# Designs tried in a protein design chat: VHH binders against F-box/LRR-repeat protein At2g29910. Part 14

Target 1, 352 residues: F-box/LRR-repeat protein At2g29910, of Arabidopsis thaliana (Mouse-ear cress) (q1pey8)
Amino acid sequence: MGSRDLISSLPDEILGKVLSLLPTKRAASTAVLSKRWNNLPALVDKLDINDAIGGPGGFPEFIDKTLALLTNSTTIKRTSLNNEFQYGESQVNTWIRSFLERGCLQLYLNAQSLYTIDTEFFTSNTLVELTITGGFSPDGLLPPGGVFFPKLKTLSLVLMTFVDSDMYELFISGCPLLEEFLLRNDEIEIPPVWNALVSSPSIKRLTIVHHFPNYREAHDGCWFRTPNLVYLDYSSYVPDWYEVDLGSLVEARLDLRSWERLRDEKAGGYGDCDSVYDDEEYPDDPILGDVTNLVTGLSNIKTLHLSPDSLEVFYFCCKSMPVFHNLLTLSFESAKKEAGQCCHFSSISLLT
Key: E = the ipSAE of ESMFold2; O = the ipSAE of OpenDDE; V2 = 0.75 times the mean of E and O plus 0.25 times the DockQ between their complexes.

## First folded at step 6 (VHH)

Design s56 (from y13 with H107Y; framework vhh_8emy_2)
Fold by ESMFold2-Fast, scan of step 6:
Structure s56 (fold): chain B 352 residues (1-352), chain A 125 residues (1-125)
Amino acid sequence: as target 1 above (352 residues)
Amino acid sequence: QVQLQESGGGLVQPGSSLRLSCAASGFTFDDYAMHWVRQAPGKGPEWVSSISGRGGWTNYATSVKGRFSISRDNPSKTLYLQMNSLRPEDSAVYYCAKGSLEEWIRYFQSGYDYRGQGTQVTVSS
C-alpha cells in the first residue's frame, strides 16, 4: 500500500538500464530503496569508481557496500577504477577480484599511488579490453599456468613494471587474439625494465612510447616481430640496431629521437668539433643508432607521419634508404601536436 | 620562402684551405639538418656533408672525411664548410641545402634539383 516511486514502477529491463547510467554512489543508493532492486544490479552495464571528488574518507566502505549489494552472478560489462588516494593493497585487490569474478568485459585501472596487484588476475575467460595505468605493478613472477586472456583484443600498459623484462613477452603470449597493444613508458626518472621486444602474430595496431629525456642507458637493439601489423605509432630514442617483420604495415607514425641532446652538454656545432673521440691511443668513434633495418621494413608503407626529430635520425642513422614504391601520403607533425603538414609524393615514382 | 646564399669559393692551389658559408632565411634554421652538395662540370650532384639541427651530429662523404669539417652558427643562421688539404678533384660548384625528408629521398635516389646558384671552388696548380 501507498504510492510507489515512479522509478520503482519501471519494468526490470528499463530499471537495469537506468542503474547502468547512474554514478556508482547513486546506483548503490537506489538499490537500498526496494527489495525489487536487490536482483536488478545483475544488469549493470558500467561501474565507474572515482575518488577524486568527495575525498578519501568512506570510499573503501562505500565500494565494499556497493559490491555487497550486487549478487555474485551480477555481470558488469565495464569497470573503471580511478584512485587519487592510496588505500590498502589487500582492499584494492579484493575489489579487482570482485570485478573479474563477475565476468567483466572491460577493465580500466588507474592510480596515483603505488599498488601491487596479484598476478592471478592475469587470467580471465571474459575480458576483451584491459588497461593498467599509474602505480600498478605485479606482485612477483607470472602465475605457474601463465597469462590467460583468450578473448582479449585490446591491451594498454602504462608505466607497468615487471620483475623480469621477459615477462612482457610472456604476457603477450597469453593473449592469442590480441589486436591492439599500447605500451607507454615516459617522463619518469627510472624507466620500467623492458627488453624492447614485441612479438605477436595477431597484433594489428601497435603504439610504443618509450621516451626518457634524462635516461642515458640505451637498448642495444629493438625487435618488432609483428607480421600482421597494419598501424605502428612509435616514439623512442634510437637503439644500435633493429630487427623487424612488418610485412603487412600500411601506416606508421614515427617520433624518433637522437641521443646527441643527452650526451653533448656543450652547445653543438659552431666551428670545428674538437675531439669527439677518446684522446687515448685507441680512438673510438661514438656509436650512432642505426634505423636502416626499421626504415627498410617500412618500404611497402602507404602513409608515413614523421616528427621533426625523425628527419634528423633518418639523415644520420640510416645507411641506405629503400624505395617507397607504395607511399601515397607523407605528413610532418608539429612538436606541439598541432595539425600535421600533408605532402603527396607524386615524384617518388620517378626515382625508379 | 626558403632562401640560401652560398659564398667563400675561389681559385686555390692543391693543399690549400677554404671556408664556405651559407646564409639561411625564411625558416626556423635550428629545426633542420643542413647539407653541402657539390657538382663538377659534366657530373651529377654529389653529397659532401650533413649536420644536425643542433650541430652535434655530423656525417661526411668518404672522399672528404678527415679533410672537411661542417659546422653551423644557429644564432646567425649560417652554415659553414671548412675545406682542408684541397685536391683538384674537389673542384666543383658547392651548394647548401635545407634538410627535408622529401629532398633527402629525392637526392639519394635521383639527384638533387632544388638549390641556389652555389659557390665555385677551383683547385688547380
Scores: ipSAE 0.012, ipTM 0.426, lowest interface PAE 8.3, mean pLDDT 70

Design s60 (framework vhh_8emy_2)
Fold by ESMFold2-Fast, scan of step 6:
Structure s60 (fold): chain B 352 residues (1-352), chain A 124 residues (1-124)
Amino acid sequence: as target 1 above (352 residues)
Amino acid sequence: QVQLQESGGGLVQPGSSLRLSCAASGFTFDDYAMHWVRQAPGKGPEWVSSISGRGGWTNYATSVKGRFSISRDNPSKTLYLQMNSLRPEDSAVYYCAKGSLEEWIRHFSGYDYRGQGTQVTVSS
């Protein structure tokens, strides 16, 4: 007796719960193979679609057949599309359209290749959570008013490619109730275009990871225009300047890195008759970047978590250190990658 | 069976223009994004530009933005890179690539979707 025979003995309510826990392929196979189960896809409250289940040759046909088994009244709470293989753009867009037409509340898109997303997908009256990872991008410039997610509270953009840096701002402006935003750009060697601006009256939790050690121009400046931000988790190479509005900020976690000290052979050669061989003994190039405005913007926080590299940045890249009058918790990571030590303080000065 | 063939490189003076071409076969060309990537002597591969399958969006490295234009002719299955105001630092072997840009960069020397390259030399 196989597991299918055992499942066939379960009440419909329990069977519906079991189907909601299975990958989409198994749920669809159950419905196709059993007359009792023809109506069971209507009881599925989430879909997890992953190409690792079907392999590349059969996967597209499987998705198309699975979606055909669902009614328009079927509530799909969560859809996950994780593409480990490169599929055609038209096919992927057809799947996304089907998910959104079924009133999806949570959508997770991950791909290892570049796909254009039809701009019509950037309007949904039902999405509460959206994660786009990998190579998804609009099929052109986002039109003014083309992005509208009135219920979206959580947005994660991981390695998303836009054709213009202004499109990040336009995307966020289409999310009036957005409370949590994650932007991560550190998994490819080549940076996506980003103007380093986060502007939102609604965001309360912000995570930014932007690490491109070989691209100085990807770290020219940074704006945080987030007056209602409560929590900041920020990891980056230091830009030349910051402009921040962080008046509500309570907690910050910082992993800030200074640029590698490079001997500028051109600078070392001007004014001196020294050979390049002797240049090794002369002072290292200065550390680039300025965190003064960011650190000043943090002066009222209660909890600060610092990486070891952030302390070096505070020392070399901060022209005037504020007094942290409200700081209650200051934690550091050890140089041995051990868990940081937490200390409680009523006020401190980090450079004295 | 994916095949990519680059052409159009050569030796030019600074300030000159070149147009590179990439002939593609073995896949549905208009359904996949295409990329130009270059490798200068003694350096790792550097992404130059990308274009979507339908040509609806393009992206450029900061170093070439405003000088280079990527385009495609889907009926002829050909990718182009128009290079204007060439600088000595643009000297490199230019490769056409299909598929994951991340995989292309990580497995550059053994990447199945990479062409053989076309040499561009900008010198006085």
Scores: ipSAE 0.011, ipTM 0.376, lowest interface PAE 9.5, mean pLDDT 72

Design s62 (from y13 with K98R R106K; framework vhh_8emy_2)
Fold by ESMFold2-Fast, scan of step 6:
Structure s62 (fold): chain B 352 residues (1-352), chain A 125 residues (1-125)
Amino acid sequence: as target 1 above (352 residues)
Amino acid sequence: QVQLQESGGGLVQPGSSLRLSCAASGFTFDDYAMHWVRQAPGKGPEWVSSISGRGGWTNYATSVKGRFSISRDNPSKTLYLQMNSLRPEDSAVYYCARGSLEEWIKHFQSGYDYRGQGTQVTVSS
């Protein structure tokens, strides 16, 4: 088309930059249709692969052909692999290996089907950012040399499958420059055997979402040994205890949920949306969970954001409240919930 | 305008029972934790019991645990304190108080922003 003819008139240096901004399927198609462009995929800085464009037919052959057009010295700085359809596990792992061998700096993996990632990929001297989401799952067997990502600064795990608990600790320990860590454990059939242990001297920003409403045993305890952590975004059901080292923490956003609602659901097998049962009929039980050590660990914080559920957890699961000498901003829901679906937060400055 | 009105106090003998009530108005009752606080002559205020906004979570001072029971009826905007096996040491003015996390963070032992006029409980003879 006319835009293709215009692009073909550009100098090779500019053309290479333009190709790095296009989805890889279009970039490879352009190269095949132009004699001048047969070597230009070697200049592509970005590889964006999504099988939702054109379906599963020929997708593996397309990737294999695209990678074959790249030399072993070609640098692929940014790679995104998004699989809607099921492919051979060994073939998918071969693609990932090819990305890593070509000096990939940023890797995004997403799948709707289940894939075990080969443990040999847990070493890379070039990766700066890694995101693993959907059906991709790390193998529970780590390589004999362990995990090693010396340049990795950002790690995001949004997993829908079981992962061995030791893997999280060993993965974090293998990332000496890790600054940002996101872990989201959505509800799955089998919860991870993990007590939310995060130990790192380098992490500055941490996001943890750990929600298994039907599995209290998945919320036994929590460790945050992150002395250089600046920002915490933490969402979970209240555990029995915390052990924390959060001495550098400046800002936190907490969504802590009590077992009160779950106890109501377990006791009231007859609860409909128009239930005639009173929430005040709950038995007089001991308060489950203890956030005292977490709250004490927040004593130097400047900005604290609390969900409505976190307000009640702070009130009833905290035995001793510290003095927040540095607290400047406290945000929480101050307005009545209109439909019970929209939560609004108000900021309150606590200046002396 | 926030208002809290206590009732149900009186003079009783040791071992007796009393039920205190607190009628709330001027705010969304179910959005707030509610508390009972008592003050005996010449003493500072003593926290007695707390209940969450939805009524599922309760807590009690060690001195009253097993004898007192806190509850609430959110449709009628009323807080209750059932006091059993009363002792002379329970004699005090009992106040209904609205919970405030902001005040609790600022003043740990005074996590309340509004209190009622109080109702006198006297346990003697």
Scores: ipSAE 0.013, ipTM 0.474, lowest interface PAE 8.2, mean pLDDT 71

Design s63 (from y13, 14 letters changed; framework vhh_brivekimig_d4; at its last look DockQ between E and O 0.64; V2 from the best seeds 0.00; counts 0 for: pae E 5.5 > 2)
Fold by OpenDDE, look of step 7:
Structure s63 (fold): chain B 352 residues (1-352), chain A 125 residues (1-125)
Amino acid sequence: as target 1 above (352 residues)
Amino acid sequence: EVQLVESGGGVVQPGGSLRLSCAASGFTFDDYAMSWVRQAPGKGPEWVSSISGRGGWTNYATSVKGRFTISRDNSKNTLYLQMNSLRPEDTALYYCAKGSLEEWIRHFQSGYDYSSQGTLVTVSS
């Protein structure tokens, strides 16, 4: 019974979809099978480029060859570049430019090495989702009209450095339809020139991780000018002040960390009253930060999730606790990274 | 073959200054970010500073910020580290790295970077 080549009987469009399910390297390799197959890679809707698969050798040539095969392709919806190994900055920028010019809907960039990204090509009329992770630093000349992503709905910036705050702000302002924003700055030795400012009327979901325990100046203040924000996931050391517009906020997860271990000094006080607290000059007011404005801004929230540290911060760093009139669910995370037993406390009136 | 040759190390008193140099060859120097890493006796490698290929971007470890300055002369394929206000804790073998600390570690662990001997900086009274 002659093994009917069932694959060859499939329409080109279906074959293109099948190829889209394969790693790009494998999909590209099919181009040599026949003249028919030589054209099928152009029907692929996903381009996943990863140098961890197969090593650095020949990787640039592979990318260039693949891009050449796809020059006339308008079907690529998703593009990802993962560079574990180091390449020339010019080459990386050339690839990024090529991806943006092709009109993909989703772009994922990840690099282990350090690269400056040329901001000149940070404009796209088609891009809906952009994720940049790793040692990328946007710099250079702006495109005509500035950074502009008119259709971008999701932006994720992870471990990025900006040359200045203005450049960071331009990324946000250049996304007029931005709904979901993730900003993660942890495990970096140097804080970005980011002053914890998020200002956007379009953002509905915001995730921030801002951890610089060795840089207090990176936590001087935090701005949430997000009037339409409905969900907040916020992890940070406590800044000195907050400015917030969170009037639409429905749900928040907070992981606030104190700079100094808030000495349980108050818990030990059941012992003998007589210890004459010698007026030893309490060293300089423990830089505790102030979460009062943040907490006040949360007063209309329906669901609140707090880390153990956040609870302590609320206790020590909040001057005045508001009444949470709309609070339906309060949950506390367990200190153990294991399965967060969310203790659902339904009606804990945070009425101090 | 990529070659990185560090120089400029020596013995200095606390508060003193040194200027390290790294001569690079075997790649397009201005197309790659460069870093300084150091390793103190008995400690793991530590990132010190990085500079972009064109020199437009620089970063420093908190421990050296304000005291050290990274620079490069692309016309000479040379990386520099100006070290001022040196402290005993700055005592280490200093390495020039192509790219990030992680890349340097990878190369160092693989034994391929045998050509880089580092330059010893000793800060002692």
Scores: ipSAE 0.515, ipTM 0.785, lowest interface PAE 1.0, mean pLDDT 86
Fold by ESMFold2-Fast, scan of step 6:
Structure s63 (fold): chain B 352 residues (1-352), chain A 125 residues (1-125)
Amino acid sequence: as target 1 above (352 residues)
Amino acid sequence: EVQLVESGGGVVQPGGSLRLSCAASGFTFDDYAMSWVRQAPGKGPEWVSSISGRGGWTNYATSVKGRFTISRDNSKNTLYLQMNSLRPEDTALYYCAKGSLEEWIRHFQSGYDYSSQGTLVTVSS
């Protein structure tokens, strides 16, 4: 409360730095309290908007006033929008548009409520990093002219669902300089529709988490067409086959799980229903995962980290194990993703 | 100002179907996510399903996934819940809510009535 007079005594170059370190709410209040700061909002290069501590009352009006204090020429280099409460979709999209039109280089979006993102935001000549988490989702339509992020280096999609599975592939195709991609789809109630394809000549680091123990997605295959990939972190139930181009891969972390056959639980667990299933015991599930092509694609790897479940998958779902001629480090991790034993080998057969 | 009026509840046999409706007024309906919440006798509120303002995204509680379908008609300011394969445990008073479940719970716990009386669904014993 009492820092007003002290702050007003600082040189303008220091005031700009102080404003960039304050939450947006306090920065706006400080500008209003000091006529010396009429032009200082133009120097704010970071905007952090969060309603978690203040509640929803007056929050939209506060954001609108804050943005009105900034000139159209003000560049906001890093913007973070975190919403605990529901606001109008049109208003939220207006805020995002304002960030992008001000030449934002890094954008972080997170919400606990559901928002449809305008597809016009799938184009930006300035974004270098984009993270979308929580409640934000596109309507599944491509913008006219397609997706276009010519400078984007880092993309993170956490719990984000496209209406159409083709959108993932088309999104990545619009990012010609993309070097890091993270896709996390786990522990949500509706599994996203994803065609299990990652195709990119530029991606060097890939993290995929797609884990739904209670939902048997009909993945007939998984494709990693990433010839310049250096690091892979992959956690998933395994599909029927893999097709991979991982020629540059140096290091991988794998947390793989096999699809279970149809469970004999719950749906047939009542006494009355048991009489309906008085036929020969359940037909065999012919669909078992197969990681043979993935494991073969890893044969030139230098560092491999395996979860306990991955060893089980290698045992039951791999038809033939290659010799890892270039393997220097083999690490075993716990199921909780805690570091396990680390061993060094010049070459190894994991099942011998 | 915000007013929500639920309808479509009734008594059905196990395995039956019902379609609930919620007529909304007092706000720009197509600009806000909407949710269905239920409360069984003697229990706290349970979130059932949500839909984004323009209908592009939906989410469901694990207990109703595959059986219930949420939808909206923004031209009529109306929210719907199609309930199939009903079970005795689906018996509850069903409410529609503006926005997220957490916003509804906050308003409900504060004594704010949200102008909603709910619609009763009874799946026969």
Scores: ipSAE 0.018, ipTM 0.549, lowest interface PAE 6.5, mean pLDDT 71
Fold by ESMFold2, look of step 7:
Structure s63 (fold): chain B 352 residues (1-352), chain A 125 residues (1-125)
Amino acid sequence: as target 1 above (352 residues)
Amino acid sequence: EVQLVESGGGVVQPGGSLRLSCAASGFTFDDYAMSWVRQAPGKGPEWVSSISGRGGWTNYATSVKGRFTISRDNSKNTLYLQMNSLRPEDTALYYCAKGSLEEWIRHFQSGYDYSSQGTLVTVSS
């Protein structure tokens, strides 16, 4: 509200940097203050669209105005959409398609509402990094040729509600140059229909958190057909069997969990023996889950990190332990709640 | 204004069935996911079930899975909950909601109005 705006005296490069640090709603408002400011959104290399600050009122018009002010899609390298409020699926899909058509390199999508993504048009020839968090669900239609993102290197699916593993296959097979894949589903109640299949010649780093304690029927088996995988960070309840191709694997971090009937610490709470005698399920349930083929597939790695729960899984759910011919480092994590502790590692050679 | 009008509640014996309906207006119904939420006397709200805008994806709370079926008729702007094998613990005031449980809680706590009064389901001998 002054007679002179000192920010308008800055070089255009500095003004673009300053506006990139502000939420996009404020950046667009700044542009209407002067004629020089009308082109400043075109200098911004990040587009952060967030309805939490301004609420839902006028948000669609704000997005439309912001997109109309952009003059060069190569200027915007990073786009994020954070929706806390509901909008129509057709409208949200139109926004996402517009972001992709402008050629961004990084796209972040987060929503509290459940939206179906029209995957037939969910494509980009420039996108390198994609993160989808929250309430987005793919509809499963393929774009022409079955390729979503030919340049994508990094895919992160966080808190997604997939019905089956075909949706993982859909994204992975449509991203032929994919190097890093992250899947995290540990706070979702949606029931899976079968265990994950990950098949990719290109993936080098794989992170999976897959916790469905109430859905044992969805953990029949698991496939890792990832011959060039170098790093695995895997946290899951154990399925009945694995089929793995991990010949290039160098490092693994495992947080494996047995089913609750076998483990008093997880199933019945602490210090209460009554949960061991739950008549609903009979106390002598068989050992469920078999990690033998996964562990055998790890036999050539150099570094292995194990959670405390994974040690118990190796004891109860592994029929035989292979010789780890190349193991240089074996580490054990004691407890998560010990904040501020540094990890202690030791090198050992394991023999049959 | 978004309006959600629930109906179909009543008193039923254990093992009985009820079909709840929710008539929706004031928004493009087939563009939005819908949920059923219930609140038992003296308890906080509990998510029951959700269905995608196109109806192809559904999910259920563990307590009702296999007994309840969510559905929608987008030509009639109506959401349904078929409730079978009812138990006394299903006794609650049932609300339909546009979107997720998180969005319903936000609307309910902040006084935003879906024009929803809920429909009471009582399961007793």
Scores: ipSAE 0.178, ipTM 0.588, lowest interface PAE 5.5, mean pLDDT 73
ESMFold2 (binder alone), look of step 7: mean pLDDT 79; pTM 0.793

Design s64 (framework vhh_enristomig)
Fold by ESMFold2-Fast, scan of step 6:
Structure s64 (fold): chain B 352 residues (1-352), chain A 124 residues (1-124)
Amino acid sequence: as target 1 above (352 residues)
Amino acid sequence: EVQLLESGGGEVQPGGSLRLSCAASGFTFDDYAISWYRQAPGKQREWVSTISRGGWTNYATSVKGRFTISRDNAKNTLYLQMSSLRAEDTAVYYCAKGSLEEWIRHFQSGYDYWGQGTLVTVKP
C-alpha cells in the first residue's frame, strides 16, 4: 500500500489537518482519489499556493480548479500566495478576491514579478494579519471608502510602491486595532513615495527599513507619533530632523547611517567634474542629519541595540545626549554584510 | 546529521501546565515546518500541532485553545506550551522535522527521523 492508502485510513479530522500541511496541488489531487476524499477540501483551514515547487506550467488552471472544488463554506483561515513566475493580473486578482470572500484571517502575498493589485481588496472585516511583499503595487488611489481592516492586528508592507505619499497614512488609519507594523523599502532603485510618517495610537511593535542611498531628499525628516509603541526596529539613513512621541518605548534596535560616509563613497560628491583631492583644506562637506530628538525620545528605554554605524551617528549627529536612567541592557550589533568582507550578523552585549 | 532532542516533560496534576522544548540541529531550521506528535501507551502516534516556516499554526481539535506551539529560529528550538492538562494528554511527546508527507515517506521506508521523545504524565 502506498502513502495515499496510508493517509486515507486516518480519521476525517486528521485528514483535514494532513491536507492543511500539504501544498494545495497535492491536497486537490488527493481529494479526487476517493469519495471519502471528496469532502476533505471543505475541512482545509489553510491554503498554501506556491508555484516555486511546480513551476508555471498549469499552475493557474490548477488554482482555478482547486478554488472551484472548495465550497464557499470552506473555512480558509490562512492563505499564502507565493508567485515566482508572472501570471495575468486579472487572474491573480480573482484569486485574492476568492480568498477574502472566504473570510480569510491571515493573508500572505508574495510575487517576484510586478502586479497591479485591485485596491478594492483593501477592505476586509475578518483579516487579522496581512503581508504584502515583492512586486505588488496599486495602480490607482485607495478605495473611495478608504482602507477598512477593523480587526487587523499585524501588517507587513515589503517593497510595495504606492502612487501617492498619503496612501501609507491612509492605509494605517484604516487599521484601528493595528498592533504590529513592518515597512521595508530598501531594495528599490526608484525614488520612494513614503513621507516618513507613522501615526498610530494602537501600534506596539514597529519595524522600519528605509534605505535609499542615492536619494538624500527621501530623508528630509521623520515622524514617529506612536505613544503606545513598546518595541522599535529602525534602519535608515538619518534625516535632518525627527519628531517623536515614544513615551511607552521599552526596547529599540537601531541601524542608522550618516550621509558623510555615503558622500565619501561618491567620488567628488554629486558628480563634480574636477576631482582634485590634493587640497589640504578643511572638509567643506559637513555631516548631514540630526538625531537629537530621536535619541531624547529614547531616554526612558530599558534595552537598546546599536549597530556600529548607529554609534557613529550618535557621536556626530546628536547635539545633546540624554541620560538613560532606565537602561538595563546596551548591546552593540554589526550589520550583515558591508563591501562583501563580513558575511555574519553578530552582537556584543554588555549589562549596564 | 538531522537531530531532534525533546525536553521539558514530567508529572503534573490535572489543570496544570508544562512547556516542552525541541532542540534541532543538522539542518536549516528556518526552512522547515516542524510538528509535535504524541503517543499514549498502547495507541498509535497522533498529530498534536504544526508550525510552518512562516509561523502559521494548526492544532488537533483535542488541544485547540489549551496548547500553543512556537519557534525560536535564532536558537533552532521548537516549543509547546501546554495548559489545562487532562489525564488524556498523558503520552510521550515527539517533535518531527518537515511535512507530514515527508514523515509518511520515511516511515514507510523504515527510516525514523523522529526525536527520542519526552514523557508527560497527568496524574489525578
Scores: ipSAE 0.000, ipTM 0.087, lowest interface PAE 23.1, mean pLDDT 68

